# VH-VL binders against AP-3 complex subunit mu (apm3), part 1

Every score and structure here is a prediction.

Target 1, 249 residues: AP-3 complex subunit mu (apm3), of Schizosaccharomyces pombe (o94669r175to423)
Amino acid sequence: TNEFFIHVLERVSAVYQPNGKLAFGTVKSDMECKCQISGMPLLLLSLRPGTKLGNVRFHQSVNLKRWKQHPDQIEFIPPDGKFTLASFQTDFATQKSLPVVVEAKNKLDGRFEVRIRNTGKKSVENLKILITIPQALKSVTVTEGNYIFRASKYTHMEEGILEWSVKKLAWTSPALVLTGFLAPLKKDANSTEESSSYSKLEHLDLQYKLQGSTLHNFKVESLKMLNHPDKKSYKGVKHTIIAQNVSFR
Positions, changes and structure headers below are counted from each chain's first letter, unless a header gives other numbers; Kabat numbers aren't used for antibody chains.
ipSAE, averaged over its two directions, is called F for ESMFold2-Fast, E for ESMFold2 and O for OpenDDE. V2 adds 0.75 times the mean of E and O to 0.25 times the DockQ between the complexes of E and O.
[cut] marks letters that were taken out.
The coordinates of atoms that the task and the answers printed are left out; those that the model quotes come from them. Centres of patches stay.

## First folded at step 1 (VH-VL)

Design b1 (framework fv_bexmarilimab)
Fold by ESMFold2-Fast, scan of step 1:
Structure b1 (fold): chain C 249 residues (1-249), chain A 122 residues (1-122), chain B 108 residues (1-108)
Amino acid sequence: as target 1 above (249 residues)
Amino acid sequence: QVTLKESGPTLVKPTQTLTLTCSFSGFSLSTSGVGIGWIRQPPGKALEWLAHIYWDDDKRYNPALKSRLTISKDTSKNQVVLTMTNMDPVDTATYYCAHSYYDSSGYYFDYWGQGTLVTVSS
Amino acid sequence: EIVLTQSPGTLSLSPGERATLSCTASQSVSSSYLHWYQQKPGKAPKLLIYGASSRATGVPSRFSGSGSGTDYTLTISSLQPEDFATYYCQQYDSSPLTFGQGTKLEIK
């Protein structure tokens, strides 16, 4: 069995402003490999010409002298089994947008809407929208998926986290909508009929997984075995985006 | 009874623009979750998705053909129109419009028009 | 682009026999987004199975679907004369929405 597998995992952290503008974003990428090649192979991984990896840390088997001369070439002698070939970080300034777009709207009389859309070219999996609820919830409806309200440990505060879960959001799916109503804030006994007031939603977090897509525009061109040029062991590259820290504030 | 029917020219010359109309009945394209897609099938070949339009006027296009395609709807007339520019003989195919509905199992085409054969030749 | 490969290309069987049709995706597809269609010559496709295993309205119980990841199967437990047709699998888990090349069921 002579096989070499590459899996690029990109972990996303981002903060969006209420107007939809990106305030901050980074992607931490790990190039995870699995080597099942007999003997002691000398491998050369070639990336798209002009590729620049930010804050890169290489596995100790990598020939750093070659990489400094040719930043799109990674020469190494892999260990058996699983290992991380390279870890690197890029800013969102080099990316156009995340595939999942969330729009939160505060309406009159405690009503709010959260709309989720997949603008990418791949299905989004295990999507969770964590909505910080600043006061008691009266009711919630969703067009798809499940929801659960987790009240604060300090019950007297009547706040909590509303978790909206969607197992899969296809790229062809129309926007999904969550509609909720907040219960009015408590008022003094001497208050008039106009005493009702509502806090606004100000914080949402997204978590999801996206298979077969990349936020960094690098491409693996080839993997060659330099000491055995006639052998072919390369099985391709798998890409996965893991969004765990995407906030809307 | 849900019905869809494609209409348009059966013969198109190379470089011309194709315009196809999907006329339907038995449902409303203003109903939440409802959409109409266009799919084509060259003689003896696989089905190829072209474009989709949703009840809220959201549109999706096959990336390989996006620059050539435009989809629009007129919900009051129960019609969806597809235009495809710069026709070529390889675009010869039977063109279908199909009803779709989004539910917990995702999006699928549950009712199809009969199809219209469009031949591209000089 | 996800390529769906159907096998066999042609399957020759007699009425009463069991048919097993395969659809293999070039990369993993969620079962919720894999569907099967039946098409008879000169006719439009008909939805048969959606979400890998759910029968469409009016589809006989002899039709069943299964699978996950990259491997999906459509089974017809006891072929009837009207079942001889071309079958297509379809995914919309990834852009563009794609169909397999089809498996033709023919009478022998």
Scores: ipSAE 0.000, ipTM 0.461, lowest interface PAE 15.7, mean pLDDT 82

Design b10 (framework fv_bexmarilimab)
Fold by ESMFold2-Fast, scan of step 1:
Structure b10 (fold): chain C 249 residues (1-249), chain A 125 residues (1-125), chain B 108 residues (1-108)
Amino acid sequence: as target 1 above (249 residues)
Amino acid sequence: QVTLKESGPTLVKPTQTLTLTCSFSGFSLSTSGVAIGWIRQPPGKALEWLAHIYWDDDKRYNPALKSRLTISKDTSKNQVVLTMTNMDPVDTATYYCAHSTVETYLGYSYGMDVWGQGTLVTVSS
Amino acid sequence: EIVLTQSPGTLSLSPGERATLSCTASQSVSSNYLHWYQQKPGKAPKLLIYGASSRATGVPSRFSGSGSGTDYTLTISSLQPEDFATYYCQQYNSFPYTFGQGTKLEIK
């Protein structure tokens, strides 16, 4: 009867270098709305002054002429129920970054260590770490969560993907640690004098969800009903980041 | 292929509570845009919408039924359950469940494209 | 609630003739959420037209829909014997979702 809800979903793809520096990152954002307003409202959604939504695509009900003249105002006539008001794709906003930090260390004798930290102020949910294992895996231990190893069989190598799953990583949690041990590579008849027998880890991927955070710097300031005598506005706004393709290589 | 089937009692006494189950296959009710609705049709009369449950567990009810309705889903069993309290002879009808999809990005509905066969519920003493 | 009024209530025609069925809403409805269903006796409704003008999968080209705002029309260009049924319009725009009272298409 008098409720309008907005859920901003930001789907993130990013590539980080081994030193932790972002090589590139993109965010695909959807503004998912739920309308529970009786009658046929003409709504005006105002964003924070100076908000810039690049490469934006709007729902068919949006007044594009108003948006072009005032790129912080979205005028529209919503259907009842659920719809997507706008979708846009941008690079990471200035000074915004993903909160999950990864450190991978290759140790002597085939031992490796992967450390995961949440440096943000929100809990990370449904965290999945996919570690590319370059040769046969002998053992794995984790401080928290579950793991599954999916081997790729070759004639003389057993490389694969190690999937490490953690339901929740709170910002107050200690670092998550995975320690693994690779099986040694056998030297052929032409082997050198040097005794290195182990490949190094070079590729990790992350997937997770963050409630109540945003990588695109905008804020919904107001929602007004232009054609209703009461002119009351009611809105609830929720933000979720879905990190779906985050690579470290 | 998408299929839905209603199940539950075919005879209900006045004042009793009716519980109907919609069992479905060929889709997930966790898929964005997907919803299941309940519609009834008294013999020889028009269709009447009762309730909807959406992929995000949002629930909507026909206000004419004065909160007699409860709708819930069990995604592990691929079932949606509708409960209707204080049954009356005027509630005698064929009850249908139906699949629907909305394209939220475009602001478009594909209608209720697949329906169960319906189950006739008679309310009589 | 939005009331959908269909006219006529009953339409008697012969095979080969054109049928025009009307649906009028008590207040404006987005055409994207106006749908048409066909129902035969003892059967569940079948979706014919969604979004006022788009034919559902497998629906013959003789069926067409049009309209906007409060006035919508379903047209069958050349009636076939299997087309004699009851037709319902439905709005999926506003809660509660509502159906028209139906138009029965019968053989003359």
Scores: ipSAE 0.000, ipTM 0.413, lowest interface PAE 21.8, mean pLDDT 82

Design b2 (framework fv_bexmarilimab)
Fold by ESMFold2-Fast, scan of step 1:
Structure b2 (fold): chain C 249 residues (1-249), chain A 122 residues (1-122), chain B 108 residues (1-108)
Amino acid sequence: as target 1 above (249 residues)
Amino acid sequence: QVTLKESGPTLVKPTQTLTLTCSFSGFSLSTYGVGIGWIRQPPGKALEWLAHIYWDDDKRYNPALKSRLTISKDTSKNQVVLTMTNMDPVDTATYYCAHRDYGDYVGAFDIWGQGTLVTVSS
Amino acid sequence: EIVLTQSPGTLSLSPGERATLSCTASQSVSSYYLHWYQQKPGKAPKLLIYAASSLQSGVPSRFSGSGSGTDYTLTISSLQPEDFATYYCQQYGSSPYTFGQGTKLEIK
C-alpha cells in the first residue's frame, strides 16, 4: 500500500472590536502528514502559485534550496507514519472570516444579551463562550446549552466568568441567545453610598472546532513521487479550524 | 520534567498474557505531536520496537508481533497500557516505554523509562 | 524490514583515543531518520544523536554523526571514561522501526 494523507490544522487567535470589526487575527497552521509508502520516496508537494506561508518551519527533510527559488514547491523525504511537514503563520485571508459571529449588547437596568450565530457552511463543535462578568450576577437564561458561573476567588465585587457551552451549533441553526441580569453595585469605589449603577460587559472569549473549512487561500495542486513518477499515493487534504483564543474587547 | 515508569508482573508463565503499564508525568498524551512507544531488550541482545500510540489515539504495531499486541491509553490517569498474548520464554526481556515527539521534528525516543524485566518461565 | 548492521561488534580503546562506529542499512534510509543511542549496563538507552548528525541537548561536542544512504558513522573524538558503553543505531524511515545489534565500546 502506497498512501499519503495531509491534514491541515489551523489554530486561530483573533481580537474583534465591539462593532464586529477584526482588530487583529492570525492563524498558526500545522500540515500534519501520514505516510504509508513503501521504500524511501522522494515527494514533491506543489501549491497553487502565489501561496505565501509566514514564519514557515519545515520538517528537516525538506529541500530548502528548492523552496527558496520556487515557493510553490515543497520537496521532501517523509518518515514512515505521522509527522509535521510544515508549521506556518498567516493573517486571515481578505475574503475569509471566522464562522461564529457574536453580538453582545448592554441594555437598561443591568440586563445584557449575547447572541451567537454560525454564518459558515459547516457545524461548529464544542462551542464555549466565556463571558467576563464585572460584578454580581443575578440571573441567566439560555436558549440552548449549559452555563456555569465561576466567581473569582479574589473578588470583593463577586465578579467572575460565565461559561456558556453548546456541543454543536449547526449552520442552519437560528441565533442562540443568552440573557443575563447584573445585581446593582452595593458600594462604589468613588463613594461610600450604595450605587444602582451597572458595569458594561467588555470582554468575551470563544473556543470551538470546525471541520472542513480553512482561513487560508492556499491549495495543494499535486503530490508527485519523483523517484517513481508513475505511482499514485495522494489521498487528498483535510482541513480543521481550532479556535482557542478568539476575544471580543 | 518528563518522567516515565513501567510497571507489571516480573514473572509470567508460558501461554499467559502480559500486561504492562507506563505511568508518566510532565506532559499530556493529548498534546499535539506527542506519542509513547514500547521497546524491549532480551538479555544481551538488541533493542526491538513493539508498538506506539499517538496523541490522537492512532496506534502502530511491529508487524511481526501485531497479532499478539494491544496498546491503549488512559489520559485521565496519564497511563499507556501494553498487552501481549501467548507469552513464550523467548519473550523474556526488559520492557521500556519511551516518550516520542513528532511535533518538534525530532521523531526519536528522547526520554525513556527505567525498564522492567519480565521473565517467562514455567 | 530494514536490517541495521553495526560494526565492529566490540571496540577496545583507551581514554583519549578516537572511536569510529559504523551502521550499515540493508537498503537506503534517509539520514533524517537515523538516530543513535547510548546504553550503559543496567540502564535505559539515552538518545545521543538524531537525524544522523544532530546532537541531543546535553550531549558533549566530542560526539558527532555523519552518513547517508546505507552507511552511517558515529564518531567520538577523544574518549572519556564515561563513554564506554554500548551504542545502538535506529531507523525510523520504514516500518517496522529497527535497531542495530549494538557496538560495545570497552576499555582496553
Scores: ipSAE 0.007, ipTM 0.531, lowest interface PAE 9.5, mean pLDDT 83

Design b3 (framework fv_bexmarilimab)
Fold by ESMFold2-Fast, scan of step 1:
Structure b3 (fold): chain C 249 residues (1-249), chain A 122 residues (1-122), chain B 108 residues (1-108)
Amino acid sequence: as target 1 above (249 residues)
Amino acid sequence: QVTLKESGPTLVKPTQTLTLTCSFSGFSLDTSGVGIGWIRQPPGKALEWLAHIYYDDDKRYNPALKSRLTISKDTSKNQVVLTMTNMDPVDTATYYCAHTEYSSSWYLFDYWGQGTLVTVSS
Amino acid sequence: EIVLTQSPGTLSLSPGERATLSCTASQSVSSSYLHWYQQKPGKAPKLLIYDASSRATGVPSRFSGSGSGTDYTLTISSLQPEDFATYYCQQYSSSPFTFGQGTKLEIK
């Protein structure tokens, strides 16, 4: 009867340079709560001292006067069931990084290779790799998962997006590899002489989910029921990272 | 890594009290978000949840059986004890204890004991 | 309480075939609280799928879960001999914890 759950959902946008360095990274977070407490509880959520939340939007039940005086304390009267307690936006915390590493290699024979690894300690789920293909695609093979090629309707060059989907990438998994072959580009429409050439792959995007990790430094220290301090309602906090726009350029 | 094992009597007479112990290793029941549940399964039938105990000593019981159930923990011994009063032949089942943790998932039973068959018969 | 109804009760298939198992809830369930377990005769249940669609550690890629609201599905894309077992869905979207009655997957 007296259970309160917190789920922090972190939606990530990031851009990585070819050398693997992070050029840009932002996290938009929602504290989604589920209240199964009888009566009208007055709750106090305490965060790690020194926590600073950016561009915060609070649920209407939050005591803003208390929060302004103590930005690591959120006092509120929850509605029953599911609700969003707070939404906020931050940059990547110091020393935090996304666990999925991608390498794209262009070869002289029109062959390209995309290699992907999970360097973290948690499994990555619902992984999608979106590969921008600059010309006609001849063939593709993948170590695991499925792929779909979607030709661009705006060009006459047979370019498009190759979508590679992998349900789960465990942290113990060896690197997953996609090998593709581009069809040669014709230099001339004339039949007297042709030279073969190949464009280079330059842009990849990733999407995935990661359970049990955070790109923030904040921590929920406690949840107390101020009007009934003997009640044990707090059942813990769950963290999920949703990487929705991760680019490698 | 994580292991759980049920122990207790395999034969119980009608009206007696059943006491089962779950002994575990690989985790601590004083860790925030951790809990242990008891689930039973009569021969050839579905799984039925009985009771749950959390790291903070919060206790939950199946409403249909609440008056008959008591759950307790001894964190120093890595044990959880379930007591069920007034046993009836219909309570004949395999009894399991199972681990739950909120931090990575929403109340799922990720590790189970092997189960202990309890037969209620005169 | 939320009642979970699994169908079919028994599914007879051959190795290599695709299996589709259904779980229907009496009222809407959050997918974050719907899980699937596999149970072989004489053994304890084993967690197979959690949060409706996430595979548990060590579970082969042929197993997948989907669904939302009241309708959930467990799919096995190409049956192996070791997959013939009973499968249970479970929810904790609302107390108490409840399980479906099970779907027995047997060799045809």
Scores: ipSAE 0.005, ipTM 0.504, lowest interface PAE 11.2, mean pLDDT 84

Design b4 (framework fv_bexmarilimab)
Fold by ESMFold2-Fast, scan of step 1:
Structure b4 (fold): chain C 249 residues (1-249), chain A 124 residues (1-124), chain B 108 residues (1-108)
Amino acid sequence: as target 1 above (249 residues)
Amino acid sequence: QVTLKESGPTLVKPTQTLTLTCSFSGFSLSTSEVGIGWIRQPPGKALEWLAHIYWNDDKRYNPALKSRLTISKDTSKNQVVLTMTNMDPVDTATYYCARIPYYYGSGTYEFDYWGQGTLVTVSS
Amino acid sequence: EIVLTQSPGTLSLSPGERATLSCTASQSVSSDYLHWYQQKPGKAPKLLIYDASNRATGVPSRFSGSGSGTDYTLTISSLQPEDFATYYCQQYDDSPYTFGQGTKLEIK
């Protein structure tokens, strides 16, 4: 059986401004391979012409001399089983965007709203929104999913992290909404009158996986066996985006 | 167990409108994030996607046939209805309804459970 | 629209043999947006492989899918009598969500 599989994993770190504008973004990618080819194959992987790999590090089996002469070609002798062929890092251009957008709004009456949309063409899986709650939480409702409130170990104001989990957010779904109400802060300067006030949400983190998409426009064009040029190589290529360090603040 | 079944006329005259109903059980569009699609197959020929509708009322139509097609759902009856206007002999085909299992991923448009199909013949 | 061309149109093999069916797209299909179906005469199609390489529930391990870009393959490692049917590939990268013309597996 002569099969070779490539899984491109793109791990995203990003910081968004409250208006939804990307302040900073980096993608760290790994090409994870699985070799099921008999004998000692000499393989040539061709990338889309013009592909630029930042800070690329190759597996020890890669012919670096060929790559320097042809920056879109990776020649290698694969080990059996699973291995990482290449790791590289790219920066987000400010005009690029992640497929998931989040908006957080604070109201003067203690209500807050977190809205999430999938603007891409693939479903988002295992979506987790971590909302920093600065004071006691009175109530919360979600249009979908489950939530857990985890109080901080050193809290005097009942502050903590609200974890909102959604197993799947389809690209055809309407916006998902979390609505919460903060308990009022009681101020008693002279023990004669109480007033109420509310802290604002200032920080949330987003985690999810997105299968079948790529942020870098990365593409594997072909895979061929150089020591058997008349033999057709069979390959499967998968792309997964893993958002794990995405902040909105 | 998931089941789907097509119903409607088996004989249609040229220029008439075809109305087909897909009745299903084992899931609901009110509780499941799934869709129902319609696919046809002329005798001895390839499959052709016509339209689908999702649980959230998102509708997609084959652009080549869009002006002739209407898809709608009745969530309370577990039914999806396809209407096709101005029938022609070339529209003679077996018409299938099938489920799109939204939970498999991002609108992947795979059809995991199919009805038995209903043959619609268009002739004078 | 993306046109899917399947080859061969007809494949004549004996039980126990390996079958390799090809599906070629007129333009690159994004990241595994391709499914395979099996259809027996007089019956509705049955999903075999989704997203190019994943077996659908209840599908025997002898069925496998592979490929990327414009070239996709369905492989049946050891044909059983019940496997003689017509096979269709389908893409969902672009509307309309098109099917290939089919490959008919028949007994030699």
Scores: ipSAE 0.000, ipTM 0.386, lowest interface PAE 18.1, mean pLDDT 80

Design b5 (framework fv_bexmarilimab)
Fold by ESMFold2-Fast, scan of step 1:
Structure b5 (fold): chain C 249 residues (1-249), chain A 125 residues (1-125), chain B 108 residues (1-108)
Amino acid sequence: as target 1 above (249 residues)
Amino acid sequence: QVTLKESGPTLVKPTQTLTLTCSFSGFSLSTSGVGIGWIRQPPGKALEWLAHIYWNDDKRYNPALKSRLTISKDTSKNQVVLTMTNMDPVDTATYYCAHSLDYDILTGYYPFDYWGQGTLVTVSS
Amino acid sequence: EIVLTQSPGTLSLSPGERATLSCTASSSVSSSYLHWYQQKPGKAPKLLIYGASSRATGVPSRFSGSGSGTDYTLTISSLQPEDFATYYCQQYYSSPWTFGQGTKLEIK
């Protein structure tokens, strides 16, 4: 029997500026493999020509001499079952952006809106929006999902984190909207009651999972069994993006 | 337990687009190694493979027809959809969808082991 | 593309006789990816043999497959009335997956 499966997991950390421009981004990738091939196969994994893996750490079975001569080829004798073939870190690709678009608006009456859209072609799963609330929160309404407010431990202004959770955001779904109202900032005893002021929301963090997409120019082109040229091991490659720390500041 | 069924129009005019849906039960297209293919058979002729979609959304198309074919899946509905553009009378055939399992640890690579009943599509003005 | 050529195109035999059907590939195919299907009029194909020599579930022992490289055979050792059908070989080794043109087994 022959079975070889590759799952590429890309864990993303990114910081976006208010104008939508990427300030910083890194992707930490793991090539998780599952081997159920009879005998002792000698496998050669070929990557897209020109692929450059940054800060790569290989499984002990990898032929490093071959890798040095041919950086797009990984030759190895797999252990049975699950193992990590390679771990590597790359800079966020400027030509590829994350599919979740965030628009935050602050109104003069203390109202704020956070609008979330999936502009990609894959469903976003286990979406969590963490909104830093700089002062007391009066009310919140969401079009979908659930929310929880967690007050900061050292809170003078009753500030905290508003956590908004949505299990799935399909690419065909309408925008998700959270509408909230901040309570007016309390004035000093010597201030008049005529004016009210509100802080603006300036910090949001996203966490989510995206199946079937990749941010790196990483592609498996072929998998060959070198010691049995008439025997073919099938390969399937699954890609998953895990957005762990995506900040909008 | 495993069942597949094709649905869609039985009559299509030349130059129009054909859309066929494969509805299935008894397995999940989220299971590693599982895939669904589309195969057609013109009356009295041989079987011809058209397209295939895997659990991980990888897609394969017959190169002779690739520019005309699109295959997609909706895992939540247990459906796979095939579209074929610019239909011609020569495309008149019975269209089948079929299950495959590429990661069968017991038997190795499995072929098309369960087939739908097929749906006859006639292309005529 | 790998072209599969089946011979004969039509085979006329009587119940009880042995049938031998051939499938020749235009280039070498791993035997693990060579499969045989049976199709009766008005019905979907049914898997008979997978990986050149393994019988599918519920397939009678009179059906056997063999071969390697470019040459494959399907043998039915003693034909039963229900065996008269069209048989197709298929390679799943290289995309595009291809089928032979079929061998029609008919009653003499």
Scores: ipSAE 0.000, ipTM 0.377, lowest interface PAE 18.5, mean pLDDT 81

Design b6 (framework fv_bexmarilimab)
Fold by ESMFold2-Fast, scan of step 1:
Formats: structure tokens, C-alpha cells, sequence
Structure b6 (fold): chain C 249 residues (1-249), chain A 125 residues (1-125), chain B 108 residues (1-108)
């Protein structure tokens, strides 16, 4: 069987400020291919006209002279099996937003609330919210999913990481809510009358996967076999966004 | 939910042409990475792949039966049609259509799932 | 064409026992393209294992797969009554995409 598969994987790293503004964001993309074409095909991959790949690194089989003249065209002779055709990176514009929006609120008397919404048009898969808990945790409730608390091995305040897992968050889902209660701190020596008995939540991390979406509007337009124009070997392109380093601080 | 259902005649005479329709829901056959395949199973025997058609209209046929098979899609009706000419009693089988998934997340793999319920086609005079 | 030979053709066991089913290919097949299906009497096949060892969602953890090259195995660690069915291996490495002849798992 003559088949060529392309999977574009976009790995997201981002840091958001407490006010919701993007402090830092970057996307590292890999164009992972699988070739099962007999012989030595000469392939031309065409991207959307005007596409510019940032900080790109190509597989050794790529004709760099052609790419220099036409940055939206990648000509190559693929090896058999799996290989990475291109890796590239771009930084987020400050106005770009990820489809998963998180809102964390510190309430009175040690209560806190974390709300998650999917504002995109695709389901979010294998969502993990990692909440840094600064002191003893009294209780937790979630509207959906599972949670586990992992205490820090060096804690004297019983701090740790609360991991909230949701297998699938559809774009039609209402906001998911986690409500927690911290155990009160003993009054410290600096308190004169009444002390603040609770620390505030200041850090969470998100991890998730999105199928069939792209942050760069990256599009493969065509794949042609230049030395055998009558043959077809292209079977399509798959896009996946992987968010593994998204922090709210 | 992805669902598929086969339809067509349950009895055909030798030398006639069989036309089977696979009606599906829960996905579009214009979406990259999806296809529809046809597999048959004679009573008490193994599964035999016949043909498939992908989102990009790429068609593949079992070489042993290629001269007799035609597969086509109608994306407006969410249907895939298989035609098999010159039917013979040995072609008596349950005919299944199945969703064909192309996945590259952990490598490259392609499988049939889910399957329709199947339709028994008996070829007799 | 790649011929898949399953053994044994019939396996007679009791509930609670371990079942081991074999699939041998006539030439090397990438494990990424070897899959296992379960077919219960009167029903359509259902995918159990894809890419030789990956468990399909919704399939009980007692099912597992292993193998590479020409030799592949499906194991059921502790048989339940609903597991008595016919099992087929399939390769999608090369056209025609072939299935084995099946192993019928029957109650003793």
C-alpha cells in the first residue's frame, strides 16, 4: 500500500498573569510524517500561500534552495516509515487566547473556587488542572471529573498539589467548578488582635489535548509526487494541540 | 455517537448486480482521517475486506474482487454505496460497513470501528 | 498478500481460566497495523486491541495484546462468561488488508 500521513502537533507553553493577561506564550510545532511509498518519490508539500514558518528546522531530505525561494513549499524525498519533516516555533501575540479559560477566586474563610470553560469549537480531552495548595486542605467538591491531593513530602503546612482531572470538556458544556476549603492557620506572632487565617491560591497549571485545531491557522494545501504525477499517496493531515505548560500566576 | 447501518436486497439471483448502501451519522466523510469500509463474512467463515473509500475520495479494492466492485460516496446524504457485479452463490455472506479511522497520535494506525449490524445477502436461484 | 494464521482454531476453557490466542503473519507486519477484534454470535465485530498492544476504550482490562514482527498474542487473564466469542487478528500493513481465520473461544 502507497500511503503518506501527516500529523501536525502543536505544543503550547504559556504564562498568564493574575489579571488574565498573557505574560509569555510560545508554540512548538512538529510535522510528523509516515511514509509507506515504494521507491524514491520526490514529494512537494504546499502550505497555505503566504505561510511563514518561524525558527524552522527541516529534515535533511528537504530541498532548502527551493524553500528559500518559496517559503510555503517543501520539496523532499522521504525516508520509509516515521520521520519529522519540519519543526518550527512561534510566539503568541498578546491578543491570542487559548480555548480553555480558567478563573480562580479566593473567597472568605478559606473557601476558594476554580472555574473552567471551553470557549472553543472543539472538545478538550484529558484535561488536568493542577492547583497549588498553600496549606492544609479541609474539603473539595467538583461538579465533574475526579480529583486527587498530593501532599508535598517536605511540607510542615500540609501544602501540596490538587490535581483535578476531566476526561472530556465539550464546547457545549457549562462551566466546571471546583470548590475547596482550606483549614485555618494558627495565629502567628505578628497578629495583634485577629490574624488572617488563610493563604491565597496563587498558582495553577493546565494540561490538555485538542484534536482537529491549530493555533497558527497552519494548513497543508496539497501533496504532489513530482516524479510520478499520475500516482496518489496522500492520505490527509491531522492536527493536534497539546497544552502541557500553561500556567496562571 | 457514530452509527452505521447497511441496507439493500437480502436475496439476489446469480449473475445479478448487488447494490448495498451504508447510511451513517455522527461524523462527516469530508473530515480528514475518516473513511468507510466494506467487509463480508460468509456463514461460518472468516472476515474478508472488500473495499473502502476515504474522505478525500481515495478508493481501494481487494485485488481478488476489484473487477466486480465499485465504491462511491454521497456526502450530502451521508451514504456510501458498494456495487458488486455478477453475483454467485459463493458470495452469500453477511456484508458489513465500518467506520475507518486514521490515527497518527502515537504513530500511525488504521482500524475499523465501529461496525454496522450487517446485512445477510443470500445468492440463490 | 499477507496471510494471518491464528492458533488454536478452537480453544475450550472454563470461566476464570487464562486464554492465550496466537496470530502469525506470513511476513513481518508493523505492530502499529496489527489489531484484534471480538465477534459474539449473531453480532458485528468489535475492536479490542489496536496497534498490537493498545486497549480500545471501554474494553475490560483483562484483555491485553503483545507481539512484533510475525508473532502476535492476545491474552485474557481471567475469562468471564461474556468472553466466549470468536477472535480475529487483522493487519493493515499491506493491501489486501487481511484477517486471520479466527479462534473460537468456547466454554468447556
Amino acid sequence: as target 1 above (249 residues)
Amino acid sequence: QVTLKESGPTLVKPTQTLTLTCSFSGFSLTTSGVGIGWIRQPPGKALEWLAHIDWDDDKRYNPALKSRLTISKDTSKNQVVLTMTNMDPVDTATYYCAHLSYEYVSGSYTWFDPWGQGTLVTVSS
Amino acid sequence: EIVLTQSPGTLSLSPGERATLSCTASQSVSSSYLHWYQQKPGKAPKLLIYAASSLQSGVPSRFSGSGSGTDYTLTISSLQPEDFATYYCQQYHSSPYTFGQGTKLEIK
Scores: ipSAE 0.000, ipTM 0.395, lowest interface PAE 18.6, mean pLDDT 81

